VH-VL binders against Large ribosomal subunit protein uL10m (mRpL10). Designs and how they scored, part 69

Target 1, 224 residues: Large ribosomal subunit protein uL10m (mRpL10), of Drosophila melanogaster (Fruit fly) (q9vpl3)
Amino acid sequence: RGKINIQRPKAPHYERARVVAVTQPKYPELPKAKSCFKTRAERTQQQQENPYNEIIAREVRNWLDHSRLVAFFHLSSITADDIFRVRVQLHKQNLHLKSYGSKIIEQAVKNTRYEAIVPLFHSNHCIVFSPDPEKTAALLRIVRRVPQMVLLGGIVEETMLSRNQLVAYAQMPGLHAVQAQLVQTLSQAPGHLIQQLQAHQNSFVQVLDVHAKNQMNEETPKST
Below, E stands for the ipSAE of ESMFold2; O stands for the ipSAE of OpenDDE; V2 stands for 0.75 times the mean of E and O plus 0.25 times the DockQ between their complexes.

## First folded at step 3 (VH-VL)

Design q55 (from a18 with heavy chain Y102W; framework fv_anetumab; at its last look DockQ between E and O 0.01; V2 from the best seeds 0.00; counts 0 for: pae E 11.8 > 2, placed apart)
Fold by ESMFold2-Fast, scan of step 3:
Structure q55 (fold): chain C 224 residues (1-224), chain A 119 residues (1-119), chain B 111 residues (1-111)
Amino acid sequence: as target 1 above (224 residues)
Amino acid sequence: QVELVQSGAEVKKPGESLKISCKGSGYSFTDYWIGWVRQAPGKGLEWMGIIYPGDSDTRYSPSFQGQVTISADKSISTAYLQWSSLKASDTAMYYCARLDYWGSWEDYWGQGTLVTVSS
Amino acid sequence: DIALTQPASVSGSPGQSITISCTGTSSDVGGYNYVSWYQQHPGKAPKLMIYDVSNRPSGVSNRFSGSKSGNTASLTISGLQAEDEADYYCSSYDSSSTPYVFGGGTKLTVL
């Protein structure tokens, strides 16, 4: 089914401009250029500039300091248009999808409580920030529909949580005191969190490896 | 717990205005899209449009753009479908459904509102 | 408008398996894994039977299964029962102009 868009050849294309305006970050000190949607190529080029890296690292620190919910994802190949649609849906829930190079992340978190997250960013990744931890359920509902985004773990109320702990947090009632106690209960072994996050990442890589091997076996013709 | 309750059946004459409703309960109304579906007598299902009540972002199917108005009042968790001037061809069953942007993954539909337009 | 192509009717006997096809384009069925199937009995609201091509909601019989190949999604009903007699509609996310489109519907008759 292909449709010729007869109804819109003369219509103005406002959708993208409207979405860009809606997705602008609300931090006063961030440059206005930072609120604009950028192509993958432009992001990659910017990450290669050493003097620029410190400016972006400060932006990352600002996001970490002002967010009570931070979620880390492995990001598989996705088109610019599709990720833009995801960004818009997340923004409607006050969830802010960001992607930064591993060198920038390392510079941002060096000598901070967040330094332990650096190994998560050795592969393609993205981060979702929010000032509202009650939006964890909304976040997981949206990303469930985006197979290219695989949850690795996160930080809720300054407490590091594994993937399973974040899922458990999302399923509980919206009572703040009960949620705070549950976060403490779920995060009983902080020292094991890095291993859990790396294990999730390694498990995903292993799944891809198994798939590739199965696909190679399928290339061999079967006689029946 | 999650429920969508639609307004009652309507019998109208051509040229009259009409506004039907779909009230959501048991969930955060501003966190989901609401879609409207039309089914003419003995015919198939058609998507009319969707609305996100949190910011009133509304999208119409091309065949319904300019034919109807979709709106929502988040203070009373209610979505609306409205006609300024009804036609006999508007005779149909109208359903509302709770959605994510990429479509349904849970089965939450209203019971339907039958609209009959005749002289 | 009907965007997706389904056969108008399909029939089978109790205990048989039947398959209903739903054909679109690369901007809907072919491009994404957001295909849903609905069952509708006369006078009732549609019931979601399958979402995201092959997933079943809670309470839906495992006799219903979904699949997709290229631009065509399929609903398969195994162990056909009298209660399965209904109209079946596919629906897909559409990236080209609207968020969703329906198929024309298929009337299943249990002989």
Scores: ipSAE 0.702, ipTM 0.867, lowest interface PAE 1.1, mean pLDDT 81
Fold by ESMFold2, look of step 4:
Structure q55 (fold): chain C 224 residues (1-224), chain A 119 residues (1-119), chain B 111 residues (1-111)
Amino acid sequence: as target 1 above (224 residues)
Amino acid sequence: QVELVQSGAEVKKPGESLKISCKGSGYSFTDYWIGWVRQAPGKGLEWMGIIYPGDSDTRYSPSFQGQVTISADKSISTAYLQWSSLKASDTAMYYCARLDYWGSWEDYWGQGTLVTVSS
Amino acid sequence: DIALTQPASVSGSPGQSITISCTGTSSDVGGYNYVSWYQQHPGKAPKLMIYDVSNRPSGVSNRFSGSKSGNTASLTISGLQAEDEADYYCSSYDSSSTPYVFGGGTKLTVL
């Protein structure tokens, strides 16, 4: 079969036209996420067709029960190579990147205080689990370099935190007593927490105020 | 299937150097911590240290810091445990294990390498 | 380092149930639900019997169960069989140490 040869002394117009026709661009498919995550459609389809949805939901319950840090992200389109690099970085810090269909999450959190998280999984998403809440800063440092992952909020020490509260928690200096005090002060009733966080994200600047006052070693009243 | 295959038994004299190996197969070697565990004759299990082969991040148990060197060669999917100068007290069985703290319901251990150090 | 405390030995008769304890601190067993139990027969590598306090890997008999209360985890073996005679080790994630920590081990004798 004929090669394309750049060094021909006298290339005919036909041969140049044939090379151009052969090299005409095909419209390449967009990169697909091929790492540990499936597309949104594939996740939904697999969930609906999987006879073991109860087993998968139990897996999610086990992750939630065993994690002292859980973070929820919106996930934009990302290459398999990029998400793999992020997974490696997270895994080194004992941070585990997972995703599950919204029906599975709903089954897993039914009749728990975490039932309010289900709306976060309407779009493409991922979840990070870890046994160590001290890894919150490391998590945020890693994902800061990944604009495709947008932090929505999280759970620290069984307390739901908004995005801004989780960021402020990660920046808090020092003592466990200060961190426990901050988490208690920022806790909200589970039934309405996600709705309030989504509707009033800007009004949760309170974490910064508690942060400043806790440098004086005083407890801050719980926000209403 | 994930498999960890260790190098064979060693008989050494005090003061000699030694490097034992653990070859991982059936998974992405660079993506998981590999740990080394010592078991002296008739005694319990002790974690010695762990390595992440992807970037060679290595962490030692306090009891073994400075006593051994843990390393990996990711091009041949192999982790190593090495001594610059063996002691009789280094006589033990040595296991490698792949660690997966959160997502594994299975545990993968090498078959063990018996190291005997005697005069 | 063996930060976790186990009894040196336990014994039971065939068909009976026994429990092996593993006591740690709030930094490990008490603070996290990441306790594992390993069985080791002489000359063999340890085998995982229980992970995450109470979960059994595939292929492990349902005679083995795990639980935790406070700083103490427990492995329970029901319907003892001669093949259960082995050493048993607990292990836990420890937020102040890397990697995990082991217990001192418990010799199970089936009478």
Scores: ipSAE 0.006, ipTM 0.449, lowest interface PAE 11.8, mean pLDDT 74
Fold by OpenDDE, look of step 4:
Structure q55 (fold): chain C 224 residues (1-224), chain A 119 residues (1-119), chain B 111 residues (1-111)
Amino acid sequence: as target 1 above (224 residues)
Amino acid sequence: QVELVQSGAEVKKPGESLKISCKGSGYSFTDYWIGWVRQAPGKGLEWMGIIYPGDSDTRYSPSFQGQVTISADKSISTAYLQWSSLKASDTAMYYCARLDYWGSWEDYWGQGTLVTVSS
Amino acid sequence: DIALTQPASVSGSPGQSITISCTGTSSDVGGYNYVSWYQQHPGKAPKLMIYDVSNRPSGVSNRFSGSKSGNTASLTISGLQAEDEADYYCSSYDSSSTPYVFGGGTKLTVL
């Protein structure tokens, strides 16, 4: 019985196919990242001074400026099929996989705070953009299963992070979770403080009472 | 905290239709795959299918393709498993569970829904 | 059909170490990089014990460990305890095969 790939299910019955076709998520036309499938050599050769380079550079700048999460990856012998699968998974998480030529990147980041990323683009590479820094964990989880994608580093909340720092960041509880925990802790603090203050006061009163009783007993003349 | 709550036990006759539910809470329901697993009495776990509520992308096990329908209502963070015509062989415990972004079953499972189909 | 084969049952005494195997077909060699292990007590939902061959979720005892050799993944439970008595299922993801197949399950008895 032929290995049924769930990712490529056999054509369903016509009626079912129709339903599936209608129910298939219309993914926005994934930017034809044709560039992601090209070898470094192919990419370098195509990076001729294209009058459109400025336009693309502007696009890159826009992505950088509007992304709170940017991750840089080296691509090692990834197939079109593989990158498509990854792209779909990333897209579902509002993560956008893009690939640009090194010259375009250089042009895009020239005289900007992102100029330091240029050395990362000397090899086959791709960039993942997201407006949501909370998706860092999702991103890393997805790409962890893609050995062809090697994390080089990234930008989170306008901060350049190394690979290790990104990994560490992804392991941290989300900001909201931390905030929630903080709020919870703060909400409990007053009650606890009051209890502690009351406990001390009560203890003090008890000690005083005992002291007073002891003094009264000492003043009672031993009637010989 | 992430929680999946399933609908209650069902007792049905052969030929009847059934729709059971799995409600997710404590997370963004649209951002994670949710799957259904069947477990017949005294038997092992069987993957039935998965759905991504964000776009309703649905995948079925070959064994269950055409036998059941998996759907989701993201507005109420609920996934569904339904039969048009139940069989006695559909008697089983059904679990929903959240999957990670790629396809691994996470540690977030519903409590299970027992479906009994008897004449 | 892609099948993960598990022993039907294994047993051990408290304090011992036991291993449960999960073997795929030779054609599935590549698919075992994403092996997961689940523990299921009677009447309860499965619990994830190991994912991606050897990773433990938070909250899972370090007595549980996973490994892989060839086409066989293994769950090892060290320092066997009475509470470990349960059914254990392996699962694997493979993009080239049925990615969400479960093994047949192994009943672990603590003697």
Scores: ipSAE 0.038, ipTM 0.565, lowest interface PAE 3.1, mean pLDDT 82
ESMFold2 (binder alone), look of step 4: mean pLDDT 90; pTM 0.907

Design q56 (from a18 with light chain N55D; framework fv_anetumab; at its last look DockQ between E and O 0.02; V2 from the best seeds 0.00; counts 0 for: pae E 14.5 > 2, placed apart)
Fold by OpenDDE, look of step 4:
Structure q56 (fold): chain C 224 residues (1-224), chain A 119 residues (1-119), chain B 111 residues (1-111)
Amino acid sequence: as target 1 above (224 residues)
Amino acid sequence: QVELVQSGAEVKKPGESLKISCKGSGYSFTDYWIGWVRQAPGKGLEWMGIIYPGDSDTRYSPSFQGQVTISADKSISTAYLQWSSLKASDTAMYYCARLDYYGSWEDYWGQGTLVTVSS
Amino acid sequence: DIALTQPASVSGSPGQSITISCTGTSSDVGGYNYVSWYQQHPGKAPKLMIYDVSDRPSGVSNRFSGSKSGNTASLTISGLQAEDEADYYCSSYDSSSTPYVFGGGTKLTVL
């Protein structure tokens, strides 16, 4: 249901590139706002012994504990401006994009049920949090247009999902809808179930009856 | 059910133009990437490019950039692959296929279009 | 650009297990690359057999399995059957280079 994330698409045809280059308003080179997301190398260097790491780790734990939807993304060559745009779009949907260092994540999830996510944070990554698992579709819809964000997986309702599972989840009807369907299915099939259950019993009774009749016939003394 | 149906086989001469088609049905055509794959006779699969019909975002393989044009008409749920000038080396089977959200080719492929370019 | 290398051919007897390798040229294959496997019979379109390294689409036999170690992805076919004779292609999506690439293909012969 959405545009795939393709990172580093080949440069457009030279003509298109030329048009884009010419049509790009020469905005004074705003100081290239450093990506809010530091590279792994940058994060690793800064994360050695920050006394605030514990505070941040607590924050991460808090997000994890209060989120029903958590999505993990790899970031590839994304600019600060791009991140900002995505952040705004996500925020409109009550989706919260955060980035943390690997050490912070490790500290945050140590000895928790989320410890399995640690390997996902060995490169440049971000996390999207949401209290609403129903926003999974919205999340995917937004990020599909951001080739710099690659979905790695997520946590929905305390369950770790692969990328594909998360996509599948987003395509499924909501829990209530599924429950409603289930109830409907159960309500429609009680007659059939009862019949099937009774079928075996009836068959058994028939067999017993036949057996009983046969025994009675054998006990009838041949009146010589 | 999701189905991709491609146009019929083509026999062309070098220098001629060609446009082949892939029509999607059974799903929202605008919501999924569709890609083209070339397979020369007796050779392997080659990714050519992909297009998102919803906004016509198109991505090409470096090998095919500038060599072909991929387009789509969402009004008729059809993707196209076209050449301005065919070469003998363009002789191949061409497949279209739908892609998922994040880059995997799904199990939805066209039947293929055989293009033969000969003098 | 990433390149995927497959053996040109693999053979096995019915009932055996065979493995087809797909080796990438970069550490990218060992990272968060998405590896898919396709089966192609002569004159037919490719069929998706494995995606995301090890996941099977609905309807694909559990005889087919995928794995990855380092820069090498592997397709394993257990309980080889005559119908498994086909060409097999690996594919990878990489975020750092050309998004899509196919391996050279492997011809599987069932003896």
Scores: ipSAE 0.000, ipTM 0.499, lowest interface PAE 10.4, mean pLDDT 81
Fold by ESMFold2, look of step 4:
Structure q56 (fold): chain C 224 residues (1-224), chain A 119 residues (1-119), chain B 111 residues (1-111)
Amino acid sequence: as target 1 above (224 residues)
Amino acid sequence: QVELVQSGAEVKKPGESLKISCKGSGYSFTDYWIGWVRQAPGKGLEWMGIIYPGDSDTRYSPSFQGQVTISADKSISTAYLQWSSLKASDTAMYYCARLDYYGSWEDYWGQGTLVTVSS
Amino acid sequence: DIALTQPASVSGSPGQSITISCTGTSSDVGGYNYVSWYQQHPGKAPKLMIYDVSDRPSGVSNRFSGSKSGNTASLTISGLQAEDEADYYCSSYDSSSTPYVFGGGTKLTVL
């Protein structure tokens, strides 16, 4: 599509954090289908026999380090033509569709803050990376028309989000406008508030807190 | 199959209270904004407000702030529009719609609830 | 509380093309690409015809197209048919009110 979304709406101020629990779906293994991605068996074999697994794991770490938006999907059987069209649509929005073996993902995130994502990769999957968290809505709009890609969750601005949290994030007013409003408000606030907000440790604690709560709460939300 | 089913038509007198409902099915109710739209007889459409049922974040248009209450009960996948004291000018068709921030990507509307307020 | 300006009515003959305008400000139509168009037949709920200025939902004929220039969005209906007779509303994200605002509506009559 040739439309241009060059401006994001300004977000209303609100007092609540948008943190919502999610149910992680389990999907059975699917029969092999025509795809530009490797089958489960081929991917597993490639992982075990590739002597350069650390080089590939470094690529995954680089994507994670440079992406402010990461989305994880279960991938059902899909034709090569359909996945190619989806990849082109995503690329036009600076969204990069990738797939890696589960053992390479495990190696890439071991001893990092993202180690909790490993269980998502026990089945056929793909990952979308982007430097632009504002593109979350565009990602979900494109993928909504692709039932073979089932959203499992994501990472936005170093915060791990469940499926429902990522969908809610995509529906919020533009993040850039919210960040600008926050900075403007804090520039006028007393100095102690500015120093408290400069503390980087709060983002790490928030990610761990969401992870701990998700382990405790299991609910099955309705979906189309 | 996404569906929004609204409660039936209401005939009320001025000063009475009223609560109408909009039940969503076929999708994860807590994951999408629900909006309410008013259409007075022979008039155009007006956004009244929106709610995100997942956390009850509720936003009203300026014309309707303080005039109605929008709420949701996520346990039964139902959104509500409520008046504490109806006026004759509240006579209108009321629609609920599932919306997202980028406009109406989904375009799911309820069938409408006709509210008539007259002596 | 910002209403978008539409003509009150427009008419055309079967087979012709017509255009309905929707004029706002820089806080809505001019500032964002979140313009939608709705068709409403008498007694029915509105139906989304165009979103994001120019995109069509599934099931909407390619006879409907949308565009924008400056603060004015346009809905064009080509090859008019009798069933196109309805009311048409534009809607936009609006940074100065609840996230959405409607135009006043345009009655399309097919002669």
Scores: ipSAE 0.000, ipTM 0.415, lowest interface PAE 14.5, mean pLDDT 73
Fold by ESMFold2-Fast, scan of step 3:
Structure q56 (fold): chain C 224 residues (1-224), chain A 119 residues (1-119), chain B 111 residues (1-111)
Amino acid sequence: as target 1 above (224 residues)
Amino acid sequence: QVELVQSGAEVKKPGESLKISCKGSGYSFTDYWIGWVRQAPGKGLEWMGIIYPGDSDTRYSPSFQGQVTISADKSISTAYLQWSSLKASDTAMYYCARLDYYGSWEDYWGQGTLVTVSS
Amino acid sequence: DIALTQPASVSGSPGQSITISCTGTSSDVGGYNYVSWYQQHPGKAPKLMIYDVSDRPSGVSNRFSGSKSGNTASLTISGLQAEDEADYYCSSYDSSSTPYVFGGGTKLTVL
C-alpha cells in the first residue's frame, strides 16, 4: 500500500458491491397509459440537463489527465462475477477498469486533446486506466485470458497508439525503446491513428464473419 | 529466460519443521502468482495453494488449510512452503509453478523437491 | 476431496487418435474456459500441453488438441506415438473456495 492513487479514484472498499449494484437491472415503473420510450430529442435534452452526467464526465477527464496509460476495449457479454474477478486482478497491478456511457465519454472529451476517441465507443466498451505505463505488459497478459475484452488501442504518455503499436510497446524492455516507439507514433496524425483503431474494430467483425464462413466450409470439406 | 529453481531433497523425521523454497528468475516476481502442487508416491497431482508475492495474498486448497504455510519474500524473489510439524503422510514430491489467477498458461514449473518423512 | 473425473486408463495403437475426458460441474469445467492439460512421464515434472481449453503453449505438437462441451473437457491426441505414453491430468479453475482442482489422472498406454 505504499503509494496513494493521485487520480482520486472511487473508494476500493466494497468495490464488488458497487459493481453488482451498477450492473444490476433497475426498472422504474411507469404508468401503463404513457409511453415507456423517449424520443431522441427528449433523451438528449435529459442528458444535457442532468448534473450527474457532468460530475461523471469530470471524473473521466480526471482519469484521462492523470493516467499515463489508457487502454480501450470492446466488451462482449460477460457476467458480473467474471468482470469483478478481472477488476481485482487488474487492481493488483494498479490498473483500473472503468465503464462509462458513450454520451458521458463524448461530454468528457469534448474540447480536449482526447476528442478523437469518441468513435471507439459506439458499441459496448470499457477502459483501463493506470498512472504507470510500465504496466502495459501486465495489462495485456491479464486481458489475454479474458476473450470478452478485445483491445482496440490506447494512449501512452499522451500519445495515441493502435492495437499493434500498444502490443509492440508492451514488448519493449526499457526507457530508450519506449522513447523510440513514441517518436514513431508521434509521426502519425491523430486522425490516421483513429482510423487504424476503427479499422481494427471493423476487422474484428470481419474476422468473426470469415471464421464463421470457414467453419461452414470445414463442415463441407469437399469442393465439387 | 524464465526459471523456477526449487531447493534440494529433504529427509526428515516426524514432528520436525521444514521450509522448502522456490526461487523465480527472468521475470517480474511480484507480477505473477506462484502455486504449489503435491504428488504423493504413486498418486496424482494436488493443488495445495497459491500466493501473489506483490501483496502476499494467499489462497489454500481446503485439504491443506492449517497443514502448511505458503509465504514469499519479494526482495529475493523466493516463495516458500512450510510445515511446523511433519507427518509420514507428508512424504511426496512438491512442485512450484508460475501462473496467473486463472491457472497455468505457460510451461514454467520448478524441477520438484522430494520430501521424505520417516522415523 | 473433490477431483475432476477422468478415466483411470486409456490405450491406443501408434497412428490412432484417442480422447481423454475430464468431467466436472458448472462451478469449474462447465462454468469457465480455464481448463489445462498436463503430461507427466515417470520421474519428471508435469508439462503443460493445453491451456484455456484449447490453446497450446509454444513447442507443443499440434497432434494435441482440446475441446469442451458442457461440463466435460476433452484432450485428443492424434497420430499416437510411443513417446505419448504418460500420465495425463486435467486441471480447471474452480469458483468455490479453492482456485484450482486437478482430475484424478489417466494413464495412456501405447500398444
Scores: ipSAE 0.547, ipTM 0.791, lowest interface PAE 2.0, mean pLDDT 80
ESMFold2 (binder alone), look of step 4: mean pLDDT 91; pTM 0.919

Design q6 (framework fv_anetumab)
Fold by ESMFold2-Fast, scan of step 3:
Structure q6 (fold): chain C 224 residues (1-224), chain A 119 residues (1-119), chain B 111 residues (1-111)
Amino acid sequence: as target 1 above (224 residues)
Amino acid sequence: QVELVQSGAEVKKPGESLKISCKGSGYSFTDYWIGWVRQAPGKGLEWMGIIYPGDSDTRYSPSFQGQVTISADKSISTAYLQWSSLKASDTAMYYCARQDYWESYFDYWGQGTLVTVSS
Amino acid sequence: DIALTQPASVSGSPGQSITISCTGTSSDVGGYNYVSWYQQHPGKAPKLMIYDVSNRPSGVSNRFSGSKSGNTASLTISGLQAEDEADYYCSSYDSSSTPYVFGGGTKLTVL
């Protein structure tokens, strides 16, 4: 004979504690605070928020804050085997290939100095992170033979650089301090001067792109 | 076109130092890894380590870590394998081989350097 | 590093086909399509025969083909000829950042 459910649980202290905890004003480390005075637009915006996306957005911000090299790529259709190959080669150089949805990227960089990168992610994309900016040359060498990955630009030592400026950075040998000064000079160049530098770099990048494509075609000829 | 030329055979006594070489030609030396592979008499191939001359990034097999030093000189397109103190067990054929930076195989091999260590 | 598992020897007759297996784990052969095969004649340097599981370099006979299923890669030699008698080694990338792991090698005898 069982003596289960003798009477309804009488735990008023538990129920009161829970209610009080829910209604108490608090400053938790949670990202959101609720309010019954929000407008319809604010309520709709809150309802569209995904808590999971905020967690991933924090991960993206952490990668941005702890990486001294960040490179942005347009990514065309690529097989799982090919992307594994690329990821493995990049990992050997302490380069970390990550893919995030455009909405997550926007949430991650909103109200930060990196907000200007959002337009780069309106199509298929991926990002490569590294704590070592001296690996920029290695990165560009690896992706030179991956036609599905097209360099859009990046961030070196917290300075946003165009594709051409990243290529220039990668090609310049020298002391780490000298290279750091170079990125500042390239990013702070006057409008007139930067246009002249862009023209020269574009010509060089075009030559390198043609050379890379010729080398790739020679290694794996399409005559099958 | 592409060629890897290794130094000649060596006959050494235990405790002696040795440095053997592998010279690349017909390609951009700094865009490829150079690996070293050992083959003891009658045994199979053993990967020892690899170097990327472009930045001197060097990686060793756990079996050879601390036993040998791999280096490269970009100015003469030459990679090196060296011992501070040879042992009789180091008697083997040593091959250098080229690996494209983003590949995982050796496409061209040197002819090999026979190292004989005996008293 | 643990070497990939190959049979010590295989044999066949001229004109026949033989297959050499190379078994690893999910961290090498099973996890990636980076399997290569090398041929070595006595006293000579190894020669690349197959790369990336099934691709042949220029100059390698189409009698040589490669494949992979799960953790096992295979080298198949069709139309066996006397000059195919050699040692064959497989190799693969290892996800532990060890660039190469060689198999123990297989001696092919043409009877």
Scores: ipSAE 0.005, ipTM 0.437, lowest interface PAE 11.0, mean pLDDT 76

